# VHH binders against Nicotine blue oxidoreductase (nboR), part 29

Target 1, 204 residues: Nicotine blue oxidoreductase (nboR), of Paenarthrobacter nicotinovorans (Arthrobacter nicotinovorans) (q93nf6)
Amino acid sequence: MGDTDLPCVTGVLLAAGAGKRLGRGPKALLPYRGRTLVEDAAETMLVGGCHEVVIVLGANAQAVCARANLEPYRIVVNHDWSSGMGSSYLAGDAAAHTKNHILVALVDQPGLSVTTVGRLLVSHRPGRISSAAYSSLDSPRVLRRGHPMVIDAGLRPAVASTVSGDAGARVFLRQKPWLVDLIDCSDESTGEDVDTVEQMYRLL
Below, E stands for the ipSAE of ESMFold2; O stands for the ipSAE of OpenDDE; V2 stands for 0.75 times the mean of E and O plus 0.25 times the DockQ between their complexes.

## First folded at step 15 (VHH; framework vhh_enristomig)

Design q5 (from m5 with Y109F; at its last look DockQ between E and O 0.44; V2 from the best seeds 0.00; counts 0 for: pae E 2.2 > 2)
Fold by ESMFold2, look of step 15:
Structure q5 (fold): chain B 204 residues (1-204), chain A 123 residues (1-123)
Amino acid sequence: as target 1 above (204 residues)
Amino acid sequence: EVQLLESGGGEVQPGGSLRLSCAASGFTFSSYAISWYRQAPGKQREWVSYISSGGSTYYAESVKGRFTISRDNAKNTLYLQMSSLRAEDTAVYYCAREDEDYRGWFSDFFDIWGQGTLVTVKP
């Protein structure tokens, strides 16, 4: 019956970065496809099949809320955003209902598509991690883990425990590759992020 | 210019040991986590080990107990002490600088790699 056959997923959009390396203010507000990156990414996650979207803000959270239309989404402000990558993930994970899977996306990865989100959700298997994967620049025929990523509800505590260390989820994924399904999304995107001024071409 | 340069590879008998080095320049080495990767002929690059900027170490299951990653921040150098080497360890070994923000949190895309150093474990 309808939507009951699809995974229940909370989208977690990590958008807490200050944009220091970019030097252009918060990345969440960069223009992309006629809107801000944060609006584009959050809508893409929702339209792609996430039951709800939680946006984790940090640096300049008030400015982001004032200039982006985020009313359809839940907002979490991570006051510890400057401690790095893990604290924002933990804030978003904590906001998601414990029984839901989470789909984690980063605001600075332009080219996220409804197709990619939908593909991950349809492909997801219980007890596993479903990761979008893309060709790498130094090995174009080789798929590498990227974003977004679906973390099964049953694995969320283990991932959160690893993230509380100083290595983030990448070490968990590298140590337990048998839990990870790579889902080829190279037809939709390169999977690259925008982090520096030199990388701004990715927003075109 | 950011640069990583591996050295210390060579031929070794099964059960032998080697120490690899990775010399870093052009960035604040002590602020970054660094990984070792390897690529055997005809295979994909695979992760070997990771050391955080704070010194926490992590290993692939296949090398736990045999390999030890370490760093000397004063010399801007990463090390991999390899012991009990097996034929399966034959590969070109690379060091890679980890990304420090959200883009590297799940991804294995790296902009900064070394040239690699060949380790050959004789049959």
Scores: ipSAE 0.391, ipTM 0.712, lowest interface PAE 2.2, mean pLDDT 83
Fold by OpenDDE, look of step 15:
Parts: C-alpha cells; structure tokens; sequence
Structure q5 (fold): chain B 204 residues (1-204), chain A 123 residues (1-123)
C-alpha cells in the first residue's frame, strides 16, 4: 500500500504579541467561546486538518501557559518577540519539520473556522502559497489576501529569508504574487483582526 | 486631510535616470511603511519597492539594483531614485501608505494612494 506520503501540514499559531493596545493582557488569553482565543484557534487548526499545531508565544508566555490549556499543542517561546512578528514567524517555521507545509494563523483572528482551515488545505497546490481571501462590504468583488495562509514546504526557506523586522512575509508575497492562490473565505469571516475594544465586544 | 502626492515623472531616454518624490501630509509620516507601485498601460498594477517605518528597504526583482527607495522623515517625503531606465519601466508610478490597522503580517493593505506620476522611457 504505497503510503502516498501526503505532505503533512504544521499549524503555526502566532500568539507572541503583548496586546498592548487592548490593555487587557495578551490577546491569547482573551475570552472566546467559553475558552481563550489561543485555545480556540489552536483547536480549530487541529480539527481543521493540521497534523500538529505549534503555538508561538512571547511577551506573556508564562501567563498564557499557566492560564490556558495548551497540552495538546507544541509550545515555542520567542524571546525576541519585541522585534516584531517576523521573529515569531521564524520561530514557528523553525519548529516545523522541513518537509511539512505550514499553515500560519494569527491568534487575534477569531473568525478562523474549521471550514476555512479545511478549505485551504484541500485547495493547496504544491509549490504555491494558499491564502484565505476576503471581500469587503465596500468592495464585494475584490478579494484581499488575509489569514490564514498555507506555505508550501519548498517555499518556506525563501519566505523565511525575506522575513525581517516588521515587514514580515509581505515582501515575499509582493515580490512573487504569482505564487499566491487566493481562496475565497468571505462566507466564513470578514478576515478582520480583533484590534479594537469594539471588535472584541462584538465577539463576546 | 491625509494625502500623498507624487512628482518627478517625465520623459527620459533608455539608460537615463529619474527621481520621483512622494510628499505626505495629514499624518505622522515616520510611523508608516510606504510602497511604490506602478501601472503600465494595459497592465496590472505591480509592486515596485517598499520601505518600512524603520527604514528597511525591499525591491521587486525587475527593479532591483536599478531603483533605490528612501525616505526623509523630516520632510515627510518618500523618494524613488531610478537609474538604468528601460522601456518596460514606462508606467504611472504611485506611492501608497500601508494601513496601520490592518496589521495582517501577510496581507497588503494600503489605505492611501497618490494620484500618480507618469514616467515615460522612450529612445
């Protein structure tokens, strides 16, 4: 039975930020659906089809580990979290097996669903980047790339090489837009991050 | 009012040089990343160059080694020094401010665009 070695996908959940803007502690620990954002996102990634989930923590790693149930997941602490999300991405990328694709998600995107994750994984093409895409009310015909994203194992080194400071993987995506497949997920979420108190309350 | 205004476009011969400027007003210029884009006739808009708020610079492969992006925060101005210009560089060039609220690490969201400046490279 030829083990069609379907490439495994490692979920990388970026949750290293301090959440300074909200003043309510780390975004990872915000309540959501009777649990925390980090727990919800990680479970969603796993149930959605990721083979494993790596959670990248940073500013409040100790507190998050103490308060959230993260036993089913791999934890990576980015000690350089203050340098920006790029360092967290690199930490997560490094934790994933070199042969695996990675599905990168942000903890502050509560709109992440099992369906979205599944859709991306099923739609992913070898040698490409699959991005969730969302339309806005203002531009219903225009899909904009958002999170999560699946990065092919073969592209991970190239993406990582472009990651610096606050620019992140945006540079790679801009340099090689033809590698990016947009997967319409407008039916699942708006793709917006929880960045404001108002947004948080809407989720409650 | 938040505004970006491009200038410096014109006609130049192949192999020539041109410097574009993007004047920013109505916001804290130093806090934002800004990119240059261009759109050739009948083609899609394409990314040219990026400079972060911290001063990190990046380029499209097609312009790497020929174009230089820079910023003067004191003057609230973005620059694009273009050298070794080619016919394929002919386009309207736009500067765009990256949206701070759309902190999607992977997403491109530009909330403010200039009106553009035309660069024509003709023998």
Amino acid sequence: as target 1 above (204 residues)
Amino acid sequence: EVQLLESGGGEVQPGGSLRLSCAASGFTFSSYAISWYRQAPGKQREWVSYISSGGSTYYAESVKGRFTISRDNAKNTLYLQMSSLRAEDTAVYYCAREDEDYRGWFSDFFDIWGQGTLVTVKP
Scores: ipSAE 0.307, ipTM 0.666, lowest interface PAE 1.6, mean pLDDT 87
ESMFold2 (binder alone), look of step 15: mean pLDDT 82; pTM 0.829

Design q6 (from m5 with S107N; at its last look DockQ between E and O 0.61; V2 from the best seeds 0.00; counts 0 for: pae E 2.6 > 2)
Fold by ESMFold2, look of step 15:
Structure q6 (fold): chain B 204 residues (1-204), chain A 123 residues (1-123)
Amino acid sequence: as target 1 above (204 residues)
Amino acid sequence: EVQLLESGGGEVQPGGSLRLSCAASGFTFSSYAISWYRQAPGKQREWVSYISSGGSTYYAESVKGRFTISRDNAKNTLYLQMSSLRAEDTAVYYCAREDEDYRGWFNDYFDIWGQGTLVTVKP
């Protein structure tokens, strides 16, 4: 694939969590860059090159839809959100056309940028997973895979079959590391997410 | 004070068995997934096995069928039963606490590691 042959990619934004650890309601509605996290992340995925964005909501879907402008995107409500992130992943995967790659992102990763999304899409190769990766202080010359990631359309059934509600896609990635291309995005983000009150500074 | 302490390593003959333990303290053990990792001399640390807070188990292909991970939440202890050991299993084995929600679902995230226990499989 050249630069004019970028694949059709469905962005899958996982935003179903209840936000219990923060104590501030759903993370999807946290303020970020003048709007909600969910609005910012979805626009970033679309502008970065995804052909459409599917947003997977759960715990607070009604409140999120009422308070965020999500008209440009497709909404999937995962009523089984409490079983874990695996069910949300599967719901988003099922909503994407079978021939599309999916670009998976988490709503609580506020360092997501248009540049990172574009870099992954340009670098993606058939039959593989293209994962944003970040260096850490612990191993500064070693990249650790993170999000977002592109899952090739051809691998989607295998990933889906190995996903469970309490382990997620990490099992597939750990069992088949040779299928993963790590794409260095350390210049754009640390790759960290927001999970606790102490980590909310990443939203500023 | 969050701690993980591995034990049960030692020398074994090829084809032998060992049971590793990982004692956890300072956190609600039953709420976390835990993994085993290993690192052979001169090699990068590699994932061995994972057990969720709900008890679901997963294995690297290189150990599937030979190793069994388990947990006893009442004793705050993780186990790795190793059988049919081979020379390539020689390594320092570590347990690591994992996060099962958004932070850790795709991203590998480890804020707590044990200090490791050495397993040596004799020639």
Scores: ipSAE 0.356, ipTM 0.685, lowest interface PAE 2.6, mean pLDDT 82
Fold by OpenDDE, look of step 15:
Structure q6 (fold): chain B 204 residues (1-204), chain A 123 residues (1-123)
Amino acid sequence: as target 1 above (204 residues)
Amino acid sequence: EVQLLESGGGEVQPGGSLRLSCAASGFTFSSYAISWYRQAPGKQREWVSYISSGGSTYYAESVKGRFTISRDNAKNTLYLQMSSLRAEDTAVYYCAREDEDYRGWFNDYFDIWGQGTLVTVKP
């Protein structure tokens, strides 16, 4: 019975930003559902089907570790967090086993659900990138790629090679759009990031 | 008013060269990443090249080695030097500014587009 060892998926939660725009501290520590955004997102990833979750911290790593319960998860501190999201991605990618797929999520996406994570993992095709996709009210027929994304283990090196502090993995997606499968998650969230105070209040 | 304005398009023979410009106004040009896109008749818009605010450059495989993206922050201008032009390069070329607020690591969000400039490569 050839144990078709389904490749494991490492959840990579990017939470290294300083959250300067909100003025309320790191986004990771924002209250959400009786917990913090980082706790909620990490749990969602794990319950959703990730085998492990790596949380990438940065600007406020000490504070986040002190205030959030992150014991079930692997913590990686990106000391180069100020260089941009790219360095955080690379740190998270490096922490994942080379044979694993990675599911990359952002901490400032409170719309992340267990269903979305599960849907992506089930729908993922080998050698491809699976992206959550969302329609907007203005364009209900148009799916736009969003977070989270599953990157196949085989593509991780190539993606990493294109990542810079300021450009991110989006360059790879632009270069090879045919590798990306959009998974409709419009029923779960709008795909919007919490970037404004107004958005934050809507979540409270 | 925030604006991008492309120029430099025209007709050129195969193997020829052309330089496109994208003039930016109404915003701090140096703070933004900008991309070139093109749309051929009857085809979907496709990404051509990208330059970050820090000056990192990237290219579509179809134009790599032939096209060069650059920027002059002092002039608030983006450039696309095209060489070894091919018939398949015929398209309307657009410059687009990336939205800084939609720092979705994986999302392409361009908030401002130029009107485009037509490049025709004909024998």
Scores: ipSAE 0.327, ipTM 0.679, lowest interface PAE 1.5, mean pLDDT 87
ESMFold2 (binder alone), look of step 15: mean pLDDT 82; pTM 0.832

Design q7 (from m5 with E100A; at its last look DockQ between E and O 0.48; V2 from the best seeds 0.00; counts 0 for: pae E 2.4 > 2)
Fold by ESMFold2, look of step 15:
Order: sequence, then C-alpha cells, then structure tokens
Structure q7 (fold): chain B 204 residues (1-204), chain A 123 residues (1-123)
Amino acid sequence: as target 1 above (204 residues)
Amino acid sequence: EVQLLESGGGEVQPGGSLRLSCAASGFTFSSYAISWYRQAPGKQREWVSYISSGGSTYYAESVKGRFTISRDNAKNTLYLQMSSLRAEDTAVYYCAREDADYRGWFSDYFDIWGQGTLVTVKP
C-alpha cells in the first residue's frame, strides 16, 4: 500500500455529560462554527480520517438527538453516565469494532481540527497510544498530553480493564509511559475544555 | 483553604527507608484519589504512585516493590513508605489531589499540589 494508507479507526466522541451552562441545554448543543459542538466534533473526526464515529450520549441523549443532525454517526446511550466519564469510555469502546483502533475525543474540548486528527492517525504506530500534546507560551519546550488520543486496537482490552478497575485511563498512561507517543499539535487548538468557549460567548 | 502539606523528607543512605506524609485540609479527603509525584533537579516531574478513593493502589514501574502508598481517611493523611532507596530516588516529592474533572482522565492536570519535601539518597 502507499504512504497515505491510514489505519482503520473508530472515532469515539464522549458527549454524555449533563453540561453546565445558564440553565438549559447540554454543552453538546452549544453553537460552534454554525453547528452544535457535537456536530462539529463528530464531522471533524470523520473528515480527519476516522472510518466511523460513535457518539456516546447520556444525560441529555433525547434532547441532543432531537436538535442535532447525527444521522451520519452511530449513537450509543450510556445510561450509567452519572457514575463518571469511565462508563462513557467503556460504552464507546464496546461499540467499536474490536479490530479497529479508537480515537477518543471529548465534546467538552472544542476546536478539534481535521489537521490534528489526521496527524494523529498518520503518526500512529502499532501497539502504542498516540496522544495529541500541547505546549504553552510559558513552557514552550514542554509537551503535555491532551485531547484527543488514539488507542491501538491491541491495547484496548488493557485500557478498558484499568478503567473498569477504579483507576481510569490516566493510571494506565502513567504506568506505561513508554507506550505513549506525544504528537505535537501546539499549532492547532489547545486541549482546553468547553468552559473556555462558553466564557468567550459570555464576554462577547 | 484547600491545602496539601508534605513532610518526612531527609537524607538517607542507599538501601534505607523513609516515610513521607501528606496532610490534607479544606476538602473531603476521602472522596478524592491522591497521587505522589517527584521531581529531580533539572528533570520533569514524574508520577510515583496513586491511591483511589476506594483504596486501590498503583505504582510507577521504577518504584514497584519498594514504595507503598496508603491513606488514613480519619486523619486526612496520605503516606508514602519508601524502602530500598537508591540514588535515583533523590527528588522533591509532592502530593497532588487528582482532578475530579474528567479532563484529567487524559492528562496530568491537578488543581492542588503540595509544597514538596526533599528526599536525598546519599551516593
């Protein structure tokens, strides 16, 4: 195959949170780039190279499905969303084809770009985790792991086991740092959460 | 005010032992996972150990079998028992409250750090 052969990857978009805002609507439905945040993120993942996108919904699933055009994507409703993000991750992981890598993204981290997704997919090496990483102006030589990340199909069972075992994925990453490739995406949007976007809307 | 205060550092011979403490105040300690980190001069901070709110423990490969993390929820105190110490364990040790925010699921972001306690293992 050619140098442009991309891995088979399922995008897993975690969008199950209840959302904090001025009393109405989940963060997934906040306006962004002429659509909702969830629509923008899912489209970005698909255009960036994911073969499919699984969107994990929770607290507001009915409202999100009613108000966003999610027809191109696969929807998973996590009824256990209140137990934390781990249950949403596990629901999305379980929905993805077992042979695919997964690219995990958070709806609460807006500004995900096609370039970042594509860079991760092209850079990904078998048996590893490829994490977007960002530096800041105050620490320009220090890359910090952030959102999104690619989890190799071969590592998915081990990550899921750690998440189920009361530790979350962060412990897996800390215990096995040699499995993590940091991919510099500082030239794209940062791994900041949606509170930044919401604050910007309040200040305009 | 939410605070973490480390103590118990000092100088020790190779092969020796130390017990670090981290006193927590200003929050419901039993509801949070807590970690130990360390930073040697000129190096980035390194994760050392993690204990969940439920008591499950996890360790960096470099310290497994030598360090033991524990917590006393009645005293709001986190401990790190270090044994078989080596020169490469020399560092400032910090405790950190794990971020309740799901963003910390992917990163090492913490909202509360201690001031640190120095451990020096003599060459």
Scores: ipSAE 0.380, ipTM 0.712, lowest interface PAE 2.4, mean pLDDT 81
Fold by OpenDDE, look of step 15:
Structure q7 (fold): chain B 204 residues (1-204), chain A 123 residues (1-123)
Amino acid sequence: as target 1 above (204 residues)
Amino acid sequence: EVQLLESGGGEVQPGGSLRLSCAASGFTFSSYAISWYRQAPGKQREWVSYISSGGSTYYAESVKGRFTISRDNAKNTLYLQMSSLRAEDTAVYYCAREDADYRGWFSDYFDIWGQGTLVTVKP
C-alpha cells in the first residue's frame, strides 16, 4: 500500500555568505523586525508551511549560532562557502530528505512573507518548479522569477547536477523553462535583495 | 554608452557553419556573464548559451554539441560558433548581458540586449 503521503517540504535557507559588501558582518545577523534576518526568514518559512527548515551557514557560522536563536531549525555548515552559493545550495539540498520538495530562500531577502511561502506551497504542482515572481514599476506586466523557489523532489537531482560556480540553478531553469511556474507575489514584495546600505536602511 | 552589437548572421545551408560575434562597449566586459538568445518567427525567445565571467559555459539541449560559446576579453567580444546547422536554428540571435548587480541565485536578469543578427538556414 504505497503510503500516498503528500511529500513534505523542507525549507532551505541559504545564509552562508560573508556579507563583505555591507561591512557590517554577516547578513544573517542584520537586525530585522526586532530579530535577525536569519531568525525572521527561518520562522517565516516554518510558519508559511515548511515542515522543517534547514539553515545553511558558512563564513560566520559560529557567530551566527552564538548570536541568533536557531534552536527550532536544523543547521548545516558549508565549509566550502567561499566557492559560492552553489556549494551552499548543494549542502542544503543534501540535508533534505530525498522524498521532500525543497523551498529555497535567501537570507538577504527580507521581503519574504508567510503569505508568499504559503502561496508557493499551495500552488506547487508535482514535477515542476514553483518560483515567486515579481513585477517592477518599470515593467508592471512582466513577471520575473525570484525567490523563494520550490523545487519538486523529482527534479532536485537534476537541478543539483547543474549547480556550478556562480551560475547556480539558473542554468537548469534556462535549459528547461517549461518546468517553471511563476507565482505572482508582486503584492508582497519587490523581490529585491538587501545588497546596499541604502536598502538596509529602508528596512530599519 | 553601454552597448552590445551582434554580427555574423546570414544565410547558410543545412549542415553548414556560421560564427556570430557580439561586440561589447561601454562597460568592463570581463566582469559580466553573457548569454546568447534566439527568436524564431512566431516563437518565443529562447536561451541558447551562457558564458560566465569566469569562462564557464552552458548550452541549451537543442544546440549542445553543435554550438560553442566563447569570449575574448581583450577584444570585448563574445562568439557563438555554430556547426551542423538545421532549419530549426533559423532565428534572430541576440546577445544579452547579465546584470551584475542582480544577485538572485535563481533569477535571470539581463539588462542589456543587442539588436540581433539574423541567421537563416535554408536548402
Scores: ipSAE 0.329, ipTM 0.694, lowest interface PAE 1.4, mean pLDDT 87
ESMFold2 (binder alone), look of step 15: mean pLDDT 80; pTM 0.804

Design q8 (from m5 with R97A I112Y; at its last look DockQ between E and O 0.61; V2 from the best seeds 0.00; counts 0 for: pae E 2.6 > 2)
Fold by ESMFold2, look of step 15:
Structure q8 (fold): chain B 204 residues (1-204), chain A 123 residues (1-123)
Amino acid sequence: as target 1 above (204 residues)
Amino acid sequence: EVQLLESGGGEVQPGGSLRLSCAASGFTFSSYAISWYRQAPGKQREWVSYISSGGSTYYAESVKGRFTISRDNAKNTLYLQMSSLRAEDTAVYYCAAEDEDYRGWFSDYFDYWGQGTLVTVKP
């Protein structure tokens, strides 16, 4: 089980949002598990097995860098963040070495775990997308594609081409479902976003 | 209250055409991407088509060239023009509103679903 057996993967953490829905500043700086969300997510990706982590910042990038310890990670500032998450994804994709797979994570997914990252990396098959998948209370027998996901280096150009429109990666995944391996991660997370974490934070 | 209401379903012969509508209320329709999904008896719900808030259109391979999605933001209405219908198109058709921002970008998290309209293509 040596390090040479693991997929060569760049973690791409999308953290460019303004946090306007929360009304308390950028989601990246929301306190979570004794740190900020961005610190927790980035460390999780790195410890889980990503070779490196690229953090894409946008709104409030200066404040995030000043208040979070991001020294172990590569920072990309996307000044076009307001055009949508597509531009942030493209910025992170462009920063990753062309030979590497990408593990894409969203900063507003605080349930991300080292186990989930490791499971995706171990399960990944060349030429495919490995997606964390989750069941719900309404459909406990059905897995739904969720976050995070591994995009094979060979598929990165096709996904990026799809993202350059306003549809994002969802159309690629819906048009080519046979390229997607669903990896059951229900035991680790429900795939909930920061809106749920923000609600819990205000109730604690 | 948010509501999506599909209409226009019915019976049709193979090769025929139908036009489905999805009337939206209770949210800023022009700001949402909208999809059509369908579910045949005994099968899982499958994606059919997607139209962005900006009007870009996308289709499942099985319907490309036969179905056309469109929207009329002034009327808060989504349409699916279906032509060259086949027996395998028989299903309940649903519209669903999608967040074009971060949470729906990589996954199938939908804010709102309609109640569905039945399309039957006779054998």
Scores: ipSAE 0.362, ipTM 0.709, lowest interface PAE 2.6, mean pLDDT 81
Fold by OpenDDE, look of step 15:
Structure q8 (fold): chain B 204 residues (1-204), chain A 123 residues (1-123)
Amino acid sequence: as target 1 above (204 residues)
Amino acid sequence: EVQLLESGGGEVQPGGSLRLSCAASGFTFSSYAISWYRQAPGKQREWVSYISSGGSTYYAESVKGRFTISRDNAKNTLYLQMSSLRAEDTAVYYCAAEDEDYRGWFSDYFDYWGQGTLVTVKP
């Protein structure tokens, strides 16, 4: 019985940002649903179907590890976090097995749900990128790609090669838009990040 | 008021060169990554080039080696030097600015768009 070794999916949670805009410390430690954003996101990824979760931390790694329960997850510290999200992505990518797909999520997206993760994993096609997509109130008929995103194992090297500093996977996606499948997740979230104080308060 | 204003478009012969400019105002230009897009008649808008706030540059395969993106932060201006122009380069060219923060890292969302400038390469 040929064990159709379905490729495993490694969740990569990017949480290395300093959260400078909010002035309330790292976004990873913001309270959400009785715990922290990083705990919630990581659990969501795992429960959603990722085989493992790699959390990429940065300048505030020590504080995050001290204050959040991250025992179930793999922690990677990006010491080059100040160079931009690209370095964090690369760190997370490097921590994942070469044969695995990666599901990349951002810690500052509290709208991430088990359903969204599951939907992406089930919908993922080999050799492609599966992106959560969201419609806006202003353009209800237009889906825009957002987070999270599944990158096929075969495409990971190519994506990584385009990542430099703040120019992350977005460049690859723009270069090869035909590789991206949009998965409608408008029913789960707006796809918005927590970037403002107002948004933060809505989560409390 | 935030503005992106493209200029430098016009008619050019195949093999010719053209330099586009995008003048930005109303926001902190130096903190934004900026891209060129183009839309040919009857076609979808396509990405052309990208320059990060740090100065890293990227190109679509179709324009690589022919186009050069650059920026002058002191002048709040983005440039696109186009050379070896082809008929298929005919399009309205747009500049788009995006915040390089974590927001939209995988997204195709841009904060600001210009109105575009027409480039016509006659066969």
Scores: ipSAE 0.427, ipTM 0.755, lowest interface PAE 1.4, mean pLDDT 88
ESMFold2 (binder alone), look of step 15: mean pLDDT 79; pTM 0.789

## First folded at step 17 (VHH; framework vhh_enristomig)

Design r1 (from q1 with E100Q; at its last look DockQ between E and O 0.55; V2 from the best seeds 0.00; counts 0 for: pae E 2.4 > 2)
Fold by OpenDDE, look of step 17:
Structure r1 (fold): chain B 204 residues (1-204), chain A 122 residues (1-122)
Amino acid sequence: as target 1 above (204 residues)
Amino acid sequence: EVQLLESGGGEVQPGGSLRLSCAASGFTFSSYAISWYRQAPGKQREWVSYISSGGSTYYAESVKGRFTISRDNAKNTLYLQMSSLRAEDTAVYYCAREDQYRGWFSDYFDIWGQGTLVTVKP
């Protein structure tokens, strides 16, 4: 059975946002674990088992490229980043080979770990969407989907068709919840994004 | 205080129409995406419709072509126009504010209304 028949997984790291809420520049360049969030996330995706990583930049693409070491990764610049994360997703999706699954992550989610990535890739079932899922302290028995997410190659066109502008893949997930497998990653992270100054300081 | 308040529920015959409203207060309404959910007796809460801050609209398959979500930012109000109502549309309808920044893949709704009951029966 030739190695040629197994679908590859392209990591798609969405890092196109301006980071306006934090007022400290693009989230991609925030310090984390002795490097930047974008470097850390991209490496995590690669080490976790993605065959390649596509980083989607936008608002501060030039600055990010200048300040972060992104040589090992493919860079895609979404010039329509201001329209919303949907356009960034589409840009990343388009950069991935049509036969590949994609593992989509956000740069502002520092809870991403090699273990989480690996767990999703190993658990992924053909024709489905595999989503990291997290429980809360208030509801320890309830798993909620979060980041990252693996989309089967066969479902990518359908997901993309629901993404426009400021709307993301969440719509597809809501429309077809039976396609989504929740993979418990509660032991790795809370699944929360860095979106406040306080959260940022916790990372420092 | 940040709140959402649904109204417009009631009893209607099959094939009838009803318009729900969701009044928002205490936050910049125009900056948020909002969804309609519904919960029928003995069933789980299900997503009905979504409208982004930019005005993009989406629907569950079960209501597509029959329901229309819209918003009036000047009035801080979300609407759900329901037509061709069916018995299976009977539920408490909720509006929920989405925090789109807390996870692109997750459904994070930080504010819910109290709901308004829609009953479709002959």
Scores: ipSAE 0.467, ipTM 0.768, lowest interface PAE 1.0, mean pLDDT 88
Fold by ESMFold2, look of step 17:
Structure r1 (fold): chain B 204 residues (1-204), chain A 122 residues (1-122)
Amino acid sequence: as target 1 above (204 residues)
Amino acid sequence: EVQLLESGGGEVQPGGSLRLSCAASGFTFSSYAISWYRQAPGKQREWVSYISSGGSTYYAESVKGRFTISRDNAKNTLYLQMSSLRAEDTAVYYCAREDQYRGWFSDYFDIWGQGTLVTVKP
């Protein structure tokens, strides 16, 4: 294994939600760092080392495509977005080449950094899941799984099977904790999301 | 106000059985996945079982075949039927409403009950 043995990874950015809690339209279009949240997240994934980025849209996909510059990325529209995050995950997973690992991120985590993405990719071991992990607010010496996470190409069918059974990725990880490497990313992000009016002000 | 209230804990002999209940209020119970967790003194909290809004069930390896999770959406109540109890099952048991989006990768955003104590005698 040489210096060019870094994993080939498709970034999968889950951005299908309606943004109803914020009352400000789709979360994907919230302003962040001089652009939309979706543009910032996708560029971060690409610059951090993902080979390509697949963006999964759902609610308000037309508005998002009209108002964000997504030309560098692949777009998948999940028409079943209202059934939950699982259908969006499966749509993004299906769009990625079967031999690639996937790096999964949520659009509403504005602290995603190039450093975090790169750290996960460099740390990733074959046959495993590499998960960014963050200090708990109540127990700052305890790491908790967060995102983004890298799912090895070899594990993608098993994770997809669990997600198809109406479980989230958390259930797969909880059942098979020996497959998960936690990568400390507390220095780059708290793992918080933008889901309330108060959190939206963090983008200003 | 969202509330989860566990009950049914108590003291049992090894090999015994208990049924825990979690009464939910303040939200649409049938729309959420719910989990049981447990925490023994001095140990990290650990996941025990999960039931989706559609009724699919999953278990930690340590409890498979001994515990059964179920839900009654008409009564807004989650259950954990515990059988063949062992000393290692001694813990405070919590139910948690899983966050459907923000917590897809972590339980940081989940809402927790106060817990009910289960003690399995040595």
Scores: ipSAE 0.430, ipTM 0.718, lowest interface PAE 2.4, mean pLDDT 83
ESMFold2 (binder alone), look of step 17: mean pLDDT 81; pTM 0.813

